# Ledger of designs, part 5: VHH binders against Formyltetrahydrofolate deformylase 1, mitochondrial (PURU1)

Target 1, 298 residues: Formyltetrahydrofolate deformylase 1, mitochondrial (PURU1), of Arabidopsis thaliana (Mouse-ear cress) (q93yq3)
Amino acid sequence: GESLDSSVSPVLIPGVHVFHCQDAVGIVAKLSDCIAAKGGNILGYDVFVPENNNVFYSRSEFIFDPVKWPRSQVDEDFQTIAQRYGALNSVVRVPSIDPKYKIALLLSKQDHCLVEMLHKWQDGKLPVDITCVISNHERASNTHVMRFLERHGIPYHYVSTTKENKREDDILELVKDTDFLVLARYMQILSGNFLKGYGKDVINIHHGLLPSFKGGYPAKQAFDAGVKLIGATSHFVTEELDSGPIIEQMVESVSHRDNLRSFVQKSEDLEKKCLTRAIKSYCELRVLPYGTNKTVVF

## First folded at step 18 (VHH; from y06 with S54K K61E)

Design z05
Fold by ESMFold2 at other seeds, look of step 18:
Structure z05 (fold): chain B 298 residues (1-298), chain A 121 residues (1-121)
Amino acid sequence: as target 1 above (298 residues)
Amino acid sequence: EVQLVESGGGLVQPGGSLRLSCAASGFTFSDHAMAWYRQAPGKGRELVAGITEKGWTSYAESVKGRFTISRDNAKNTLYLQMNSLRPEDTAVYYCAATGRRYGPFYRFDYWGQGTLVTVSS
């Protein structure tokens, strides 16, 4: 038994739980009671039940006392509910206790996404550990981004590539200790062999609105076509080019008043925001697989 | 080079038993969740049973109490013990293993070729 001590001040910490199962009556009641029975308090709750697909998705945010409800017991209590509903998909994250996701960033020449991610990371707005940055382009040590990486002890690896040798085995070795990979304008196509060898998620940024404008130059194609909306797409990488499940898309209006430079600048601004939001959503358990190639994004 | 090879399917009378096996290679078996799915002709694949890397199991309601999923990490083998079989259990049974997840949930990317189970008079 626990001793009473009226001078003790409990520390409450945030937790997130995501759940997927066959739809049934009373799931939310069971999940919320699990939290409440341990003295936790729900701050937010989101549910999605597709109209023609008898499945249930939820994401809850709550606060709790980790002394009264230890981290491992949180997992066990939610897993007991998962078994009741015939489900395997019950995941908890507790940011103040759980290790941050470890990521590697891959890019080619353009660094606008890398710079934005590094700034958000430094400001504590991107909850990851960055293990390294990998590029097929060499960079001068006196640039702002290279000095930033040196200051924070983040290795930069130049991996020279050709069409005949993308050096994917070298890259696999560099990223073996990561939780997922971020393509921050990496302009080489990753092979199916790389994706199988890595075996974990890879998140990309595409400069355009998928599924339209596939390929390496969607901004110029859109500019030449006279579009009135431009965008950026962040998605999971699959073996099929630019076709993986979409995580985030952003759009902006353009007009005849935009020259190519302003058009491209607007597109680049969308890309950096889109990718950063996608990574944050992924780390907060907001991105859930749905259907064959779709996502629920809470 | 992930390979999943099922065995143990066949013809069985209603009320009978059958044990399916799945030999796995090309990945660290103990780090992955595993599952059995089945597909009857003209139907979609459905989850029959799953088992996590920690040994937590889950079953479709239609098979609870009749089927038992298990794993032997030393042999890289997944099993499904199927008891009290019914004609509606007739299907091709697939072994599945997790791969890329597209988020926090288990997603079964790797599939065997399947083994046919026929339950008939």
Scores: ipSAE 0.638, ipTM 0.807, lowest interface PAE 1.1, mean pLDDT 89
Fold by ESMFold2 at other seeds, fold request of step 20:
Structure z05 (fold): chain B 298 residues (1-298), chain A 121 residues (1-121)
Amino acid sequence: as target 1 above (298 residues)
Amino acid sequence: EVQLVESGGGLVQPGGSLRLSCAASGFTFSDHAMAWYRQAPGKGRELVAGITEKGWTSYAESVKGRFTISRDNAKNTLYLQMNSLRPEDTAVYYCAATGRRYGPFYRFDYWGQGTLVTVSS
């Protein structure tokens, strides 16, 4: 409750806060009061307390007046609460003020995931800045994807690779100013040295329901096995192939009426949707690390 | 190669003080959150104190007012000043640094080999 006159309407903007600490009595009350005391309005609040761990996770969405609660004060007020609970993990994003995440997209031959991400990005539904697209396949300038990239000023870098030389130092240089990488069907395995040198998150899409059906050609393997359910998995990349924490999984039913071609098309549709949702969730602070290889996804 | 090397542990009487140091190399120290963890025999590893890139600190309740975490970005060194030591503080103390986060939260992936602190008389 602050007094406003009718000649000046308040501009209200959304904020997101995520928090992790040792579980204790009154955490939600303190976090809610922080927002309410500054005239903010909570639009959503999610909490998770694991059964066998004495830890607390939350994500709040709120709307507030940045004149009355300046961006830097938002950080300070939540950090003061974090210190009360002995916590380091208090993160705020305010999408209308904060810089978007910068990403690079890596792919090989298949572009269905890239195309979906570019369309969602163009529609304002993927809150990132795309710094470049990198591929080990050259593409003709007259293709829809290449003309799209040119029109939007997004560089495309062809990096010719072999089994003996994956050109990882060249890729590292191209992506040094990004916040995270997206493997949109990049079929080269990134080395441990690349992952250490990059030092930030790398998000992948896998064409199956991990941990089941690891490895190449999961669609044909699943088709031959007669499955009735197919899927796609988006996950963080680690040194162990297809084993990092899972961000998003999607499923679809298949039947005897699917031939291999329709089966593959359904799988590709799942991959593109799964990856784009995973990236959006990551950027909205919905994906929180949990345990050794798990995530909380609010 | 990320390296974290702790020093300063030893045997001390209750009520005494020790200062732990952690020399860091192989990464841009100022970009990372740092922490001290400890592990007593037969127990899990627990956070003692942490410090962010921005200098925000946090402490376990059992050490508040007695321990102080600090960092010197020019020397790539993390410190833990431990005062008013108690027998319950006996543990191996580990320096930790953030790595890949898998989201917005700090995740401590890099660890030193530890330094033993024994508080007894």
Scores: ipSAE 0.656, ipTM 0.828, lowest interface PAE 1.2, mean pLDDT 90
Fold by ESMFold2, fold request of step 20:
Structure z05 (fold): chain B 298 residues (1-298), chain A 121 residues (1-121)
Amino acid sequence: as target 1 above (298 residues)
Amino acid sequence: EVQLVESGGGLVQPGGSLRLSCAASGFTFSDHAMAWYRQAPGKGRELVAGITEKGWTSYAESVKGRFTISRDNAKNTLYLQMNSLRPEDTAVYYCAATGRRYGPFYRFDYWGQGTLVTVSS
């Protein structure tokens, strides 16, 4: 017998599947059939097969009935297809069931990126859990950002640093239960030992269009030079400064009609938007590693 | 310091068997995907078999049915049982472990020094 009468419709929930293997005929057909055979419906499908490489990347978005296709069975069914193609890289996320990514945010003096991320997080537009905020700058408890953090139960950790002691072991302990780390204008360079000890992804925001503007390039200097285009880059952190795979870049025109204040404001607006979009894309499984230092961003 | 130390390689006749081991240290073994790669003389390094932290396995087509990857999380050890060996299986076999991923996919950043397997009569 039937479990429900005809007045009850199934609750369909969204799922995302990403896949990488050696390219072959029929991969999309197998993946699509896996979803359809369980009564799921594909809402979007992206494929990338690079020229001169024999590799396949895909991202599918679908809806399904979790009673008919239980969460663990979704993993097993896609993994069976992965095994058929000799692949390890098959990942499913189901946002309404799966735990959100846990992140920590690191910053120094400037908080425009932190504030934007907190607002997007509060509005449900950033699908993460923020475990803590860490800074090498102390902030007064009566500021709007500190009151926001306290109101929402997000710890703020002041970790005083010097050029000779970046306190990286203390930071590692604070972030060990996170899925990835976000540098929201953290102006200290993380060491190779920190990156090895953390062992997970670290996402940064840089003021400029990498690789052309590595390192510091103060906004005043760019303003005085009369540039007509400004940018921001969000990228993965590696041992090489400002050289990791790029996730997102944004640009905006500037002109003689900008004063220093409006120029800086445009630059800060790019940085906060660029970082926030990069994190959202990462959490939605849109950012896939490709080649030596590239990404596919679906 | 992450260390991966392979053992169990050697000379074996066609049709024979070997079991490779990889002792791992310097990281939480159970949290990582592991793999065996091989490199024949004059060729690129290729994936032989992989095993995820959840125990899911995958194999290159050329070794399916003959090789079995497994892991023992209590001993921090990765294994490769190699049966029905053929001369084309001759290669240096490398143990690999995941590091940073740059997204959801496994990326093998840590490598052992390799163990030589020679299949010859």
Scores: ipSAE 0.666, ipTM 0.837, lowest interface PAE 1.1, mean pLDDT 90
Fold by ESMFold2, look of step 18:
Structure z05 (fold): chain B 298 residues (1-298), chain A 121 residues (1-121)
Amino acid sequence: as target 1 above (298 residues)
Amino acid sequence: EVQLVESGGGLVQPGGSLRLSCAASGFTFSDHAMAWYRQAPGKGRELVAGITEKGWTSYAESVKGRFTISRDNAKNTLYLQMNSLRPEDTAVYYCAATGRRYGPFYRFDYWGQGTLVTVSS
């Protein structure tokens, strides 16, 4: 056991550990003892054991003294436990030490998701580094968003696309130094070759409640059809359109009292909030793959 | 195109040894976690051993101390040294590599066609 010094308080920093293995007796005890034995304090612990699947998932949040438990030792200690359970899936993040995820943002014409993400990023509420913004639409340099990007040193890349040439090799080069991509209303379909060539995660926002309402369903068309619910879904991109594992979904009620303007505003508000929350959950290691096309979202 | 080609399987008596190799191409080998899986007749596919891009290894309990996974990043080759073989090690052995992860965990989505290991007198 560790004791605090009465004259000097340790600087405690947060850590997150996620783990997956075959279920066995004592996993939680072993993981929690690892943290406690190093003087760490668990602030939260989530476990999921699916019925009849004999697998174990967990996410722990803890605080610890990085002088007493150095960053590389944290990895080694958890990996030793992973080896005990025959597992490879043990991941630690320590946000104050570890490099932020590097992302690129792709969009087309509509920028409501980009603007929301830039504001959250500026406020310190999205723990990412934005390496660039890529669009198939040219934007005038005197617009608010372009001035924001220039002020913060974030490159904007116009990559004109056609049905015959989506310029995917150019995009691959621009995003080679990223941890994942965010499609913030990018209205071009990324090919299987692009996804293979990139080889890392791509997160999208869809303006409906998947798996229902796949494809384009423009806001005007939904408004004219008299729908009573609208939604947004953020999901991983796969080769099959709008079918990847879901990260976050949001819904909003609409009625005859919504005119087109308020209807569109509600839809845009859902999209920007849904995507932003999905990215934050991903960066906090809350989104864990499960089964063929599911996620555990702690 | 990602390709994983296993070799080194065969018939061996109990107590014998085999070395499996997996030649990899079509991706940056050193950036990927790699694994050996096996599938015995009538059984599901199970992880035998894995090795991360950082060199961390993990082994199924049934093979600990007998099998050694290793990788040669210069030759884009994964190895499995199998010693003290037992009849229950009889299976088709598959080389696997990670692809897109959908989060922080490894997902093995590239697979070889397998190499048969038979341990029998």
Scores: ipSAE 0.671, ipTM 0.840, lowest interface PAE 1.1, mean pLDDT 89

Design z05
Fold by ESMFold2 at other seeds, fold request of step 20:
Structure z05 (fold): chain B 298 residues (1-298), chain A 121 residues (1-121)
Amino acid sequence: as target 1 above (298 residues)
Amino acid sequence: EVQLVESGGGLVQPGGSLRLSCAASGFTFSDHAMAWYRQAPGKGRELVAGITEKGWTSYAESVKGRFTISRDNAKNTLYLQMNSLRPEDTAVYYCAATGRRYGPFYRFDYWGQGTLVTVSS
């Protein structure tokens, strides 16, 4: 045996701080000094001050010794600075101490986004806990995705829906212990009552570059129209269909060399990449609301 | 349905005090940040004070030391104690609560109808 005392040993862990207030002279200096005064070291610092808006946004990444700067004191020290600037929006996340975000995944027939997210999650590339998967489509227990869910102890809930009964109260009960929802190709429209009842963020993936092509637009129809560019958009869900603040958008070229199958495959590849990047950015505090319907994405 | 109902406004002389209340219903009050905003005639709406679900407070510079925001989670009520009132504090005061955040920051999506505070002699 070796003796290891974490209260004495120099163990450095990463922290992230995001901040928003009215713009003023010296904000960066004050925030940086807070970190440095506690022996922390900044690894990255992003600032955005919008044109013609007198507001300030920042995101810092730093490392620190949690023995010298305890987790609760980190919150208090940044909150003191927030109070100096009349701000409420000061958020710290310390991934090695703080619980991972808990999410539920909702989908309908197509599972390409679900499969990608499960693989990224398994590989440690998606910093979430997946509490359950919910679908309005039943899946056989011997399919690859269902066996994956079983092996990892992730419940799958089949919630049969109709146009007259979306069973949103049942879904609300299943997701009550989550931090946000992910619509991984859930083709039912969530009602305003659901969104109010859930009260937390819902992130969707849409096929296409919003605000163009809101709603359904079958891949066959786009293929037959001869488009040369396809896209995907990940965005927050609001009461208005496909209109919430955009988190991530991706595009890819298509050509006459694509048949319907390769066209669909490219579209699906965009959707799964776009959604997974959006979720990762959200969990890393890179997605900050801005204006009425915009985001800062550091 | 989220409802925020302000009360306690009125006419008061300079140097006087008022206590505003906001009764909240339709959501889990203790999980939300709350705030008071005000709007003077001909002016935009401005933040007066905010309080997080953890009880952290923040104040506009113009009211620091004179106003105190507080919350009673058992009664689902937000308060603003307003002391040493000045004519420039004359405004309609609004209670606000957070809704969906679209990220880590508070967004105040729910608003009361307001209560008028008039400070004059």
Scores: ipSAE 0.662, ipTM 0.839, lowest interface PAE 1.2, mean pLDDT 90
Fold by ESMFold2 at other seeds, fold request of step 20:
Structure z05 (fold): chain B 298 residues (1-298), chain A 121 residues (1-121)
Amino acid sequence: as target 1 above (298 residues)
Amino acid sequence: EVQLVESGGGLVQPGGSLRLSCAASGFTFSDHAMAWYRQAPGKGRELVAGITEKGWTSYAESVKGRFTISRDNAKNTLYLQMNSLRPEDTAVYYCAATGRRYGPFYRFDYWGQGTLVTVSS
């Protein structure tokens, strides 16, 4: 019999650690011991060691007491392990402490992806700060989307473009203070000069199952061809059109019972879900580069 | 235009030292991780040492204790101090800088032309 003060409760917060190095004996043991030694508890742990390669990938999800294990010490402790294995790739995120990723959203006429992302963001289900929305289409200030953006203090920038002038220098200036870009149905092709000038990740949504149907493949053409499956692909943008590393793919069945309108609706539903999931996975450190054009998606 | 220009390579006897430099331009040097890679005859490129934008370093086991990577952000220059050189260190040494990452990890997309280091008596 001993009385304890029930008012003392630890505040536990989530952390994520991702790691990449040359494969070796004992990596998981060392990483997990680092967390346990500080009183952290692992909630999830994913490992990938590819065949015929000598590399190791992991993602751990844990909870910890930031008073007992301060944020900067978390970085240092994992970095010490990284140095032990000759690695530079050790990344920690602590969502409740670390700044959210800052993104800009680019779109053209269709807004189904933008609307889905704004709703998920409003509900707290996309862990980002949206710095602005950029479009090559003007929208009246009293439309539903524009009123939403104004209500939440998100600037909308109309950038009139032509095939001769895509206004990429103007776009670069608008997005200079972002962590990555999201193309939410932006129908202009970004140039190699834009990609080099931006220098950070750009995530796109494509209305097909890449590598099939690269470029524009109009919905009516697919509908008239009688396809039985439609898809959407979210991928990183590179200098080669629709060829970057894939983050997420989704598929939906279609049949003779679909008219053009229901076919398009199914396609739009796939696109918005696929893009939203890809962005969430990226922000949660689930998307890791692998090889020259592949990803590990934990 | 991103440019990385290595210098300081040459012929040296076993046990000797060399200091490699890499002059960088065309990007904000202090925001990027940097690395030295090497390629021996008949081999693929391998990481020798890396240094993050925060100054954290990492080394291949074969060079640990003998080589030191450093950076001077004021001069936009990356260095590799190579001591106690061995014939096995003979290679073309490349300076590398990060570009787009496709996720959270460093990806070295920009490369110099290389500088040859030959260690022999």
Scores: ipSAE 0.655, ipTM 0.836, lowest interface PAE 1.2, mean pLDDT 90
Fold by ESMFold2 at other seeds, look of step 20:
Structure z05 (fold): chain B 298 residues (1-298), chain A 121 residues (1-121)
Amino acid sequence: as target 1 above (298 residues)
Amino acid sequence: EVQLVESGGGLVQPGGSLRLSCAASGFTFSDHAMAWYRQAPGKGRELVAGITEKGWTSYAESVKGRFTISRDNAKNTLYLQMNSLRPEDTAVYYCAATGRRYGPFYRFDYWGQGTLVTVSS
């Protein structure tokens, strides 16, 4: 009779490594050799070396056998290379082993971004755990979004706010066990004290192309001005309004044939796509800080 | 309010040693990466050594084998042991701590006022 191979088949899993150091000869060779020496296979590799900064950025995506290359050893092997180059910034994620990022979603009245994120999350296309949804607007329990949240066990917290009390200490308590926050059209300005107290990243969606059109109602302003391009910007929140490092921007053409309703619909479609892509890019380690207020986005 | 206060600088002979300390307050020290930077006259600030919250260390090539960074999380204190000092080590040394990261990498947003180290020559 014929002999069939009955040995245990290895399960190969994806890993991502991002790296930043002072530029030097041979960094890519060392990083790629680390992966290859452990039997890993590189599926993608991105490098950025800015012209005048003498720094190096990279993101590699690879597959490997976690029995041959245990999760903690992956960290240690890349850290050995980081030490060789005097670097502190070496980060690995292994999505099938590592816990998903935990997020809370904050919004006000408009829910188009929340709905899109919930659908992508349900479909497995957004690699997060959603701990709760927080809003300064109460919603009826029989709406589609509220039924969705209840069905999936995601708490909805109504936090009534006033001009004199934004309830930021209450919000801080609700989000203390998250990895980052997502402002999905949260129309209250978070104070410097909130940002300091939270101490982790906050990602916002802005309804316009920053740095142009900072502030309140870019869609209405843009429509009244007769623009031919509209946009959306997702960025990190800082103490200065609408000024943090940009993660993602999207644009679309508009024309005289758009009324306010169709113009707003196009703007909302950009916002939901832009925010979703920004969150996915963040979770996949594609968004790296660069300079004082810039990002590398691989 | 985050505060970082360096001490231990001074004038030393070539080949001598100094130990720098940085007392930290206003944040959960054990959750943050810490670093020493230095700035020589007419130069920009450069990283000397860093230490992560997990205890992983990294050093500039010019100080490897001579300097040792360490942290005492119970005392909220960062240290830099500097041995075999050279005239080119003359600089103001700054303690730094991470803040918000804007992604996966450490950003050193909080800084002390610095302590001067002068190696005679």
Scores: ipSAE 0.664, ipTM 0.834, lowest interface PAE 1.1, mean pLDDT 89
Fold by ESMFold2, look of step 19:
Structure z05 (fold): chain B 298 residues (1-298), chain A 121 residues (1-121)
Amino acid sequence: as target 1 above (298 residues)
Amino acid sequence: EVQLVESGGGLVQPGGSLRLSCAASGFTFSDHAMAWYRQAPGKGRELVAGITEKGWTSYAESVKGRFTISRDNAKNTLYLQMNSLRPEDTAVYYCAATGRRYGPFYRFDYWGQGTLVTVSS
């Protein structure tokens, strides 16, 4: 709706609401009425009702006046609707008010994903706070990535590993204050005990189109095999290697005209773009669990 | 190690009441959403009631007005007060707690072994 007060224009801010319940008549009407009754305006609305599951998923984007509809009241009003439908899953984010997600990044030797994420973060394109970077590889303090981290006050933690001890208790302590963890080419397998101890989401990037090519898949082998498509997959980490719910996949064509260097460069470009999009989608509440091992990605 | 131990099940006449308890350990109880699920013979598990870390509750339509979920964060204990019990409430009742979510929604990863509630004359 339009403001009638010519002396003060409302300051409108964006909000996002995601919802899941058993399917029923009138859910969209109730959710949209909630926003409209407070003078909010819907800018986008996505709904998914899967075949044979009798469940409802939605994501709305709206703008509203936080003076007229205070942040805590937004939560309460949507929660009242959730109770009407016997649901617990009603989540609101308001990026201009809510704290950014805090993340830690884990990597091994290759840093192409880390570098891309740091640049996007610096440019304001990733809505996260990076608490630290952890690696099982030491890096000289005079490298460009290490100077970047120092300049921005982001700690780098070298955690030396052996075959007998991957130092997971040390990593758990370093990441205890994060909202989720990002594996930006971390080549060590996280144990079930680590995943239980951390207790929050872990997002990984894999250099292939899962479920194909689980585990390691060196670019040289694919190049020598003469593949015509390469891909990258970003997914949630579970105890089963490379088998968690998929968030994003990307594909690139290759041919006999690619040499090894251009082939590798295309692969790395896919990985960094795929991981970055997955993290952004997660932070924008676009990634919702569905079924046993699937996602809705609005 | 996360542990959820239910108690309070038993045999109850129709119209009777029963209070279930779930003792929780191995995690910060106040940070987690909790729920009661039940499974009748030959059926899948179904959500009975849930309670968020902020205290918001939700109930299955079949139990609204008869069951009350509550939590005591000081005792790390989840409760289910069941009143006006019916034969169709007969089931194994499970305590559940959230774990990894794979997004913003609650996902109940941790489960107790269950406590049997039988409602019969």
Scores: ipSAE 0.677, ipTM 0.838, lowest interface PAE 1.0, mean pLDDT 90

